VH-VL binders against Large ribosomal subunit protein uL10m (mRpL10). Designs and how they scored, part 76

Target 1, 224 residues: Large ribosomal subunit protein uL10m (mRpL10), of Drosophila melanogaster (Fruit fly) (q9vpl3)
Amino acid sequence: RGKINIQRPKAPHYERARVVAVTQPKYPELPKAKSCFKTRAERTQQQQENPYNEIIAREVRNWLDHSRLVAFFHLSSITADDIFRVRVQLHKQNLHLKSYGSKIIEQAVKNTRYEAIVPLFHSNHCIVFSPDPEKTAALLRIVRRVPQMVLLGGIVEETMLSRNQLVAYAQMPGLHAVQAQLVQTLSQAPGHLIQQLQAHQNSFVQVLDVHAKNQMNEETPKST
Key: E = the ipSAE of ESMFold2; O = the ipSAE of OpenDDE; V2 = 0.75 times the mean of E and O plus 0.25 times the DockQ between their complexes.

## First folded at step 3 (VH-VL)

Design t19 (framework fv_anetumab)
Fold by ESMFold2-Fast, scan of step 3:
Structure t19 (fold): chain C 224 residues (1-224), chain A 119 residues (1-119), chain B 111 residues (1-111)
Amino acid sequence: as target 1 above (224 residues)
Amino acid sequence: QVELVQSGAEVKKPGESLKISCKGSGYSFTDYWIGWVRQAPGKGLEWMGIIYPGDSDTRYSPSFQGQVTISADKSISTAYLQWSSLKASDTAMYYCARHSYYWTGFDYWGQGTLVTVSS
Amino acid sequence: DIALTQPASVSGSPGQSITISCTGTSSDVGGYNYVSWYQQHPGKAPKLMIYDVSNRPSGVSNRFSGSKSGNTASLTISGLQAEDEADYYCSSYDSSSTPYVFGGGTKLTVL
């Protein structure tokens, strides 16, 4: 068997709103998205015509409040097929990949402690949620194979962590007290952390683009 | 410089086990998928499955799920295709090929392993 | 039986152009730009000729070109040469049942 398992669509408000938008439920209809985040024009139209924006924002807030692991990613262009494959791999580890418009995220986090994350979502993005912070290592292993997804940072046990600190957290399986101390130290300067995450994103995306181009050249059967 | 070298031809009887190999060289073995493709005598190409050696993530064609096992040993840059009990219908040429995820396709192929299963 | 549909054979004379079709559905050829073409000479392993519908690997003659319209991909070989005589296979990503599927193959005869 190589058929990809397609998960249940019943309960989430976001999924229900999406399904109402002309999709045949029998056969999985896979949209030809070049990015897991829609264009600005599509987002503006969706905001005007979709009456469920407040319900979707409430869903995002619920995910933030009930997930002990939240990871933020920048996305380069990626096919619907490729993102679906990643979503299936993540779901096996109880990791839930979600894509929301920047304005919906702003509405969800407005007047909350998470408001500082808004600048991370001004470009193409997606978010991975999990109730289990011990899945950070599994998450990083899976996304390592997806060069279009670039880790920016995240939230573990309600504390914002940079990319490097998330990697460090994943690599300390036997040191629970040290892990707790690490996450606590970042509560003090959210603005500085966001600045670091944005700087790291720009630098890392440049390095990744060079690496991806080199990989493309090496992978094609070109005479070198 | 990129090369996939497969094990030699095999002649087996029905019910016997078999494990054939595909050794990659000239590239980072753990950064590319390895696929297995079957070609029965006088027939076309048939995709069997694919493995990512870095974490042994393996995918099978529905026709071959449960019929064969694909594995890899990244320490020696070698992928394997294995049968627990061969059938006469397993008589075929078996190719391994490197697959790129950045562009979809099998860019380098092994020379093939001929497997003959007869009484 | 679930494989992509190709003509069993095609023939041409040296210097002519020929086209080989590869027909699938919206879940494979029609749905994605992930069509590859392979050349196989008798007794040899396949060689990648075209990937991602129309891209040529380095070392493949510019006489080979690929295209796609709807559910049908096409391989065109211009300026036919005797060395082009081989079996040609298309392949595509398949979202329905198999991650990849091959066509049944086309034997090209050069007179």
Scores: ipSAE 0.000, ipTM 0.414, lowest interface PAE 17.7, mean pLDDT 74

Design t21 (from a23 with heavy chain Q99S D100G Y101W G105S W106Y P109Y; framework fv_anetumab; at its last look DockQ between E and O 0.15; V2 from the best seeds 0.00; counts 0 for: pae E 12.6 > 2, placed apart)
Fold by ESMFold2-Fast, scan of step 3:
Structure t21 (fold): chain C 224 residues (1-224), chain A 120 residues (1-120), chain B 111 residues (1-111)
Amino acid sequence: as target 1 above (224 residues)
Amino acid sequence: QVELVQSGAEVKKPGESLKISCKGSGYSFTDYWIGWVRQAPGKGLEWMGIIYPGDSDTRYSPSFQGQVTISADKSISTAYLQWSSLKASDTAMYYCARSGWYFSSYFDYWGQGTLVTVSS
Amino acid sequence: DIALTQPASVSGSPGQSITISCTGTSSDVGGYNYVSWYQQHPGKAPKLMIYDVSNRPSGVSNRFSGSKSGNTASLTISGLQAEDEADYYCSSYDSSSTPYVFGGGTKLTVL
């Protein structure tokens, strides 16, 4: 209702407005458009100014530095009792379930080779750490029974792997040379990966057969 | 490949001690739980307890807590169930079984069973 | 002590379907999706037929299926065969006092 004159705004007809005019009211000058956007470095530096966040970020870096297996999960709503039971079962396999805020993870991986994982943590998430990459099969077996945890991908021997690549890695037994070669191969495009795996299929099958026979003779497959 | 082999049948008198065994093969023994299940003649299955051989963490059913001892020797991939003093009511078939999960254990592989008879 | 309630006996004819119920409380069957079913023939060890309510292990016939509604889990056997005649036991996680509990068992007779 009413009209607004942009060139000359309509003044109220009561005495109060005239008193304000006499005192030279401070009219807000339009602030200059903020032309400088915070750089990624400036945003990250501001977050690190919080001492609490930096302490937790250092904890995350320590877990990354000490873990040869890191798995990332989307986490749906889950009760405290249920997540506690999952943590206990994972701990039996030397698998450590941790939950950190997205900003803390960003601070932890800033200027590291793992900075590319940040987009995975835009929603509710958790991470499983282990010093033993041979526990990937045990991890997948356990989380199969936790529908609230959805595998997104991970890091094995400092190599980032997709969900399907982690599943493929879990199918290989504790043969370090074969597993290392597979990890290197899994970092490539799917078409090239399939061709390489098919080319070496007989050799891998033979190595796996020897390993399986050795496991039967020892009855302990070298898990720590 | 995966197999659980139990010790042979036992005939004992009340008051005697007994230790029966369950040997796992074809898998990583320290990565799975071993449970013990009892079945009295003509009766149903009763869960007794479970052990994780990797760290010897043991959990017992309230009915069997203090009545038996569950142990494991990971060097020979063998779990044990032991009584200090047998009673006639201990006469039953005893099964060992493998589980990958403690909190909602399902047993995917079972031993053939050990028949324990306690009589005068 | 029997914590989970099963019918003592069920019967059916070859080719029919039968269902065995397993009833507990909200602290076991009703509260969790951790229900298993075992088949036991006389003088033999139990065999896992269903785990985590509805999953079948490799080598178990697709005639066997599991489900759960509220505090009651069900094992359904379709296309009933003479070899299915056995005792069936349910089991569940129990949050109240024990991590694991069995049902009383159900004798299936194929007439």
Scores: ipSAE 0.057, ipTM 0.562, lowest interface PAE 5.4, mean pLDDT 78
Fold by OpenDDE, look of step 4:
Structure t21 (fold): chain C 224 residues (1-224), chain A 120 residues (1-120), chain B 111 residues (1-111)
Amino acid sequence: as target 1 above (224 residues)
Amino acid sequence: QVELVQSGAEVKKPGESLKISCKGSGYSFTDYWIGWVRQAPGKGLEWMGIIYPGDSDTRYSPSFQGQVTISADKSISTAYLQWSSLKASDTAMYYCARSGWYFSSYFDYWGQGTLVTVSS
Amino acid sequence: DIALTQPASVSGSPGQSITISCTGTSSDVGGYNYVSWYQQHPGKAPKLMIYDVSNRPSGVSNRFSGSKSGNTASLTISGLQAEDEADYYCSSYDSSSTPYVFGGGTKLTVL
């Protein structure tokens, strides 16, 4: 019983090979998921003729208005597969990765408080949206592993933050933790404050007492 | 306070193996990258590689790829740099340093350095 | 390999302002605002002085400032003091290969 060489299977008989070649289901080439991240050039060409630009712009506005966390990224030589992987990871954290043309972004933010973000979109870019600002740390953790995604800045709680500020924000203890710390600090402060206030009062009283004693000693006539 | 403490100076012979360590404290060790930087005597700083202890994602400089191994043990908040076979040219000060993000391009905290001397 | 070019040495008198330049290419210093500066005293570890071109970490003197124009980043030290004598290294992001590239270093001498 000849050892079936699984490493080099014998070529099937010519007739069988023909049948197999013809019967191989031509799986429709999965439309190469055209990387939603088209180059600037590709995006610019498509944006000129799309009657749906307004609709998309509205979508962008909607995302901006309903997101408490928005992060802007530059994309450098990232593959569609890599983007997909990142997207999935982000999605698991309720982070939504989107990419829009610069013109669409411009249209979306025109005459809004977000108009300042337009310069960020001169290159290949993507945006991550989240309703939860506490996911900033998670976002940064995920993108740390993606060298093709460069953080440019973001919006947290309607505040524009630089890259550094976002990083700092992510490192901060959660609002609740900070509040708890604040409360703790405030709870400790009154004791210290009272002590300090009392210390000054006590010192003042002591000084007055010394002064009073000195005055009494000066008024005692030397009974010659 | 954030601190990186490195293992002590090493004197080795060519061909010997070596593993030096960098222990982080005062911060979440798994949330920051740890990079290794070489500085030969009288020379400049050279980035060797970097590791994310959270998932052990490791990146190397092309110049050091295959020459060294970077690893981390998150359970003890320690990063490692190791050689399988040392060369005289490996004589240098080695620094570990923390980076908050892969694209930060900066190291905010540094270890004190480990001097490695390789002499016949 | 993208190289950051620094002058080998710079000197100044106490109280003066000096500038150290770091010149890269459009793919690094020119393309991104990820330039950092480190101070290194003899026998000591480098210390971060400036990050992201112009940001100063806590604890760093306000005498140190950073800027960038074109492909050249600059570290300026105002009110030069004897303690500022050290080696200074710039670093930048290399979009082609590595997030961390160091310049050759500049020796600052305080006269």
Scores: ipSAE 0.006, ipTM 0.505, lowest interface PAE 9.7, mean pLDDT 82
Fold by ESMFold2, look of step 4:
Structure t21 (fold): chain C 224 residues (1-224), chain A 120 residues (1-120), chain B 111 residues (1-111)
Amino acid sequence: as target 1 above (224 residues)
Amino acid sequence: QVELVQSGAEVKKPGESLKISCKGSGYSFTDYWIGWVRQAPGKGLEWMGIIYPGDSDTRYSPSFQGQVTISADKSISTAYLQWSSLKASDTAMYYCARSGWYFSSYFDYWGQGTLVTVSS
Amino acid sequence: DIALTQPASVSGSPGQSITISCTGTSSDVGGYNYVSWYQQHPGKAPKLMIYDVSNRPSGVSNRFSGSKSGNTASLTISGLQAEDEADYYCSSYDSSSTPYVFGGGTKLTVL
């Protein structure tokens, strides 16, 4: 059997400059009195945006804390119909497809054991959460028909696994006890596993960040 | 060792039916997509379609939709390419190929090819 | 249905490096990192040389390398050998023609 290779994420549009008008909030047309009031309005708006991000970040932390299986995917261009069909198929298996902005992920995992996952979200992505680690095989069978979803790796029983390790975990036949043994064995060297994942992803992210600096966007998160 | 073995060369007349086969071995046949690729004499490769033998999910190139039927029999690890009425323009080499387990975007193992000749 | 554009032929001397281009659109080569390259000797089936733009399968020489810039993927063969004389095809996932498109092929001649 051939080795399973890690996929590179789809690059953002590097030809696109920041064209979105950063004139929000509104420009004042008269100088003195209107300028002062709009400055206060701008401050209030920015303050309000921070509480919204914290609520969503807490949702992400809750999913991470209560999921025995977490899988990370790069998401290429996909139609709304196709992603909806995939979400329905996954949900039937107690697999919950979510997508969050990269800044929200950074806020959610800052100062946690999962901080190493942040580089995975500098490209278009999605995450699958599940309480059921035995559903890993079902997850991979559903996603293998969806070339737009590229497996990057995952977390099983609080242990980070590479793509190859997660696939190997899914292919192991037998009882839940056998799958628990695999996760236990991998947990005995968590620092080495994390270092390999971080070094590989950090190098890739650094190169990608340099080439894509001019196109910054945040997506709207899905509500729960 | 992964291997795809195709049925032998065929010589047919226009209007006849034909079903050629591709038998996979050395791997879990139901866990990988199988694709069919056409190569007309002196021409390049053309993707025709793919099938997932586990549930028979089948997808065709727009150029070949309705022109051929792709199927699989998972009990004997065999995929098929089938014509109901051959045309002279169907003269070509036909390859089956396995897609990657986690990807349906490239073909890592290829059959030896089946030459189909359609002449009157 | 949109084919990927490759040069019809490329030539090089033994020991030299050559590059074969494969140009598509934002719906295929430019939009996804699912570019693969195949080598085909006369009378034989294609063989996968590169997948996912730059990865080599086990058993493929490191003289073969792949890259991509914008809508153009490239296969580079360093240290040309007589055995490299063959036809080379690129392929990509194509969101508009789901799921695959091939290039027209490039005949490599080793002088």
Scores: ipSAE 0.007, ipTM 0.448, lowest interface PAE 12.6, mean pLDDT 74
ESMFold2 (binder alone), look of step 4: mean pLDDT 90; pTM 0.928

Design t22 (from a23 with heavy chain D100T F103L S104P; framework fv_anetumab)
Fold by ESMFold2-Fast, scan of step 3:
Structure t22 (fold): chain C 224 residues (1-224), chain A 120 residues (1-120), chain B 111 residues (1-111)
Amino acid sequence: as target 1 above (224 residues)
Amino acid sequence: QVELVQSGAEVKKPGESLKISCKGSGYSFTDYWIGWVRQAPGKGLEWMGIIYPGDSDTRYSPSFQGQVTISADKSISTAYLQWSSLKASDTAMYYCARQTYYLPGWFDPWGQGTLVTVSS
Amino acid sequence: DIALTQPASVSGSPGQSITISCTGTSSDVGGYNYVSWYQQHPGKAPKLMIYDVSNRPSGVSNRFSGSKSGNTASLTISGLQAEDEADYYCSSYDSSSTPYVFGGGTKLTVL
């Protein structure tokens, strides 16, 4: 039980990194269900009753709370080798590619300001986290070469942005005040982000209503 | 100021080779995909393919794979569309257009078009 | 066959509103919000009017709007003017082939 600190300004020295790794809380992984010995119903029920899900959901909440850049992607068919290469390139830029099941994402964001993102995760997906919003340009440059990763939208400095707004933000790196003003200028009603969900509009009316209600209760988004 | 300028009209005979060009200016040429679009006389727009000039990653529509070659020379900010052997059915207006920074995207600006006429 | 289905023609009177449809499948229009609309006057290159379903680039009149429901995207032009008379094309990202596909085009006549 520890906070995931993704805002660390420096990588620890090798010896200190080893000490930190030893003192970090370890989350035991539950053994995978043996699918050949379980029925579909039993497998589904085991997933619903799995305490592992709450541990990972808590980890997702920590990533969301401690990242100033979060980008959401639909993930089409991609080889393990290709996604590994992307992960390595992203890691060099302090960008952390994570894949979580839709039930875990739903559990993590339920009753939070991020609940409206749940429809993004009804199909194959991945999320990129970073403590550094200035890395948005590096993120999009890397992912631009990976057509299997389709940008849906994201969160920059706690402001929900569409794909196009993220692209505009990425083209203005380096000047903190200018970037903050751009985020405020590009900030729009939740409807624009939800149009990027790539889901049937009728099935998401309820989610739109909930998100719009949450946004109407908060007229001034947090700014740096 | 972002602009795409295409080469002039061509009149060719069947069997001849042809290479037309699309020159980008006013932006970082290697950071944007360039798309090629065909429009036969009196017909609609057909997407042919796109190229990323930074690494020459090229994607063709199924109808044009093997029919044409798309290339780019980043040293002169120019994309190319090439035929090894023209056919009368290649008679069309050919447009290049810049895609937005991220794939998938939209196309803006467009070149003025190159009219290719193939007749005996 | 055309990849995206548009009506061949549509007509309206000055000051009226018209809508042009663009129908695809779940692998293009229905599955994704990457629909663009282009206006083409005779002898000229296409001009971007709408991108990502409903967004207008700078310089495009607010009389033009876009929407999508299921497998059908729509371009709506309000307050029709003579200068709106042109061919209109929709385009979408397509996951089942290479990245893009066009509709067959719609000729708008303002009478």
Scores: ipSAE 0.007, ipTM 0.510, lowest interface PAE 9.0, mean pLDDT 77

Design u19 (from i31 with heavy chain H99R L103Y S104G; framework fv_imvotamab_arm2)
Fold by ESMFold2-Fast, scan of step 3:
Structure u19 (fold): chain C 224 residues (1-224), chain A 118 residues (1-118), chain B 112 residues (1-112)
Amino acid sequence: as target 1 above (224 residues)
Amino acid sequence: EVQLVQSGAEVKKPGESLKISCKGSGYSFTNYWIGWVRQMPGKGLEWMGIIYPSDSYTRYSPSFQGQVTISADKSITTAYLQWSSLKASDTAMYYCARRYGDYGFDYWGQGTLVTVSS
Amino acid sequence: DIVMTQTPLSSPVTLGQPASISCRSSQSLVHSDGDTYLSWLQQRPGQPPRLLIYEISNRFSGVPDRFSGSGAGTDFTLKISRVEAEDVGVYYCMQATEYPWTFGGGTKVEIK
């Protein structure tokens, strides 16, 4: 299996180039008398080769490579002020909330170990990154109070975890070695069949005592 | 080992206030929800509510909303259940318990017997 | 609220014989995430409850293999294959699919 750097993710060195490319004024070239426009296919290809998209895709890949905790969320309608407050709370815990278009995410993870996440981004979404997997509990505590953000799953120590597995990881002791070992265990769902199965006496058993927590997704909590 | 230690038995009169405690040890207190469960004498179990100690977010059963207050002090790893004015019908054994995923509770306190009589 | 109904109210059993407890919910316990949040608890006389089984059939750590759970949807069963003296107590089913979390009325297992 590959490894993810534990170092804090840094902004890409090409940030300046991205800003210049976006803001630079465009001057159209004079059209010719015949075939003065590009076909739909040519316009689509030109759009797909936009250098801005390549730069942002590299930024996303850098975040994935340097983060030991990545959490994926569905994002319902939320005000700019509210999401900004959430970003500030997360940042204090070294948790970095990012939003990217699905096409950029697909481009970033194509032919990588992360390609399986693409289906999660066909709707409104956001991602939280951190170099510190011990911050999973802090992440879930903060997001618990943001009903517009619904946890879909995540990646911890390069292992993809479902929502329930990520919640279970958050409830474990804060000892790093123990939590890293637990990730391996949670990503494996070993079950075994009792050799003699008696409907009235015995049943299927699980080798792993898996525990998970469903987040309570209440838009308007009620007191009764 | 994981332990939840509750405060001792209480004998109170109707109208009096009461606050009972549940101290957690042997685990990361702020990473687990703590629930409160009532058991009236000779009766079954009733879920009262639950608290997330890290930020004190609470969720109550409709039957207990407004009747009790659940709180927590993470600096001393202790959860609380409080009544402003006790009734005779509050006579029961009260358990605190640590949430186990979304499946219920894994570790339980020894219980606090509360007796309310004139 | 989801109502949990247990039968029988009491189960006198001879040591070494099996015991079976049923639990029925007023509505399906299958959560929208596909999981079923049905658990079984044991309460010995004078003791706090103890988690036995979670998610229908999974034994909690330290629970003897003589305990097994089964069921789906609204109908669930807890079985003790060989009842021992220490198994005397009241058994409760519990649902955590929807708030408020609710318990069954309990089944008393006793030795005859």
Scores: ipSAE 0.000, ipTM 0.406, lowest interface PAE 18.1, mean pLDDT 75

Design u20 (from i31 with heavy chain Y100F D102E L103Y S104Y; framework fv_imvotamab_arm2)
Fold by ESMFold2-Fast, scan of step 3:
Structure u20 (fold): chain C 224 residues (1-224), chain A 118 residues (1-118), chain B 112 residues (1-112)
Amino acid sequence: as target 1 above (224 residues)
Amino acid sequence: EVQLVQSGAEVKKPGESLKISCKGSGYSFTNYWIGWVRQMPGKGLEWMGIIYPSDSYTRYSPSFQGQVTISADKSITTAYLQWSSLKASDTAMYYCARHFGEYYFDYWGQGTLVTVSS
Amino acid sequence: DIVMTQTPLSSPVTLGQPASISCRSSQSLVHSDGDTYLSWLQQRPGQPPRLLIYEISNRFSGVPDRFSGSGAGTDFTLKISRVEAEDVGVYYCMQATEYPWTFGGGTKVEIK
């Protein structure tokens, strides 16, 4: 549990609020005119943004503005009990697991440099936020053991990174200046980075790919 | 609802090949790891290895590396444990079990008894 | 490899009395992510193992509340507050902090 400090926001939180269904407009009792009016009223309302989505979009924007580490995941079918266990483990490391609808994320990033990430959220997803980028290694260790969560990439110190780039960043402990330079070197234009995040293929740097595989200690079976 | 059903008991001679199976049902097979555990008669449990069916990634215990092969066929939601050449010392009960992440075994198969004798 | 040592080897108990099983690891089971991957399994005669407790103290679905786990670091305990006839079997601790995953030698709980 956290509060927003106006001068230095920490863990943002919002009261759970379920917006009651919007009352449908009442029309005059005129069959043909009523049908046409209803269609026009519905079209007019469809042009307006959902107020509830805008409130949650502000929450997402606040997390993005005040988190130095943001990680994006594809989320496969997982039970509520299992995801709760993951959330608890992450929270112990000051890592905050959040899930938002794709339209809400789109509204949150529509006028920012991160708008290119919207395609990542058209399928089932979740995001992990933290004010502490040194927790990247802890994040990757926890998630490595949860096959239902697939790392797509993230943002470290306002720089977009692919999965392999995040793994490389996590492997530079205690060398903050070198880590900062690595982040800048690994930076890509949003369009190119999105292609890398969606592909889940070999790193553009062979050494980083080999290093990432060594850290994961993974072995592909050849018995097929 | 979640169930792991293993193949029936096997009686083999030393030098013969064998492949036993573990069929998962009631859950998304590709989203959970399957592990194999050996229990020799009157002895405790030994972890042999695990497989992630989605990409067939495997990890073996050093004691079993090169002695057995673990594989999976996601189209029929089945994992396998295979020997190219059985030894009398392979006589044991073999269990498959599902893992949440890589943290613990949550559901277990009923076991397959393998007896290797001349 | 992490070695898991269980005591006692066997625990004869009277119905309704408590039972306690100890598990000690050769090195800390605290994973680099900050959690401890220590679980307890029950194996009744002629049956496959069954998960009782995961991550030291969390009861698995369907496990009676008479079972409880505790501990930290290298020393862990499984307690049965009121042993029932159906609790007869062998109990194993297991670690998943490091590969290879390893089990304790087992503790047989029997009625005297």
Scores: ipSAE 0.006, ipTM 0.459, lowest interface PAE 11.9, mean pLDDT 76

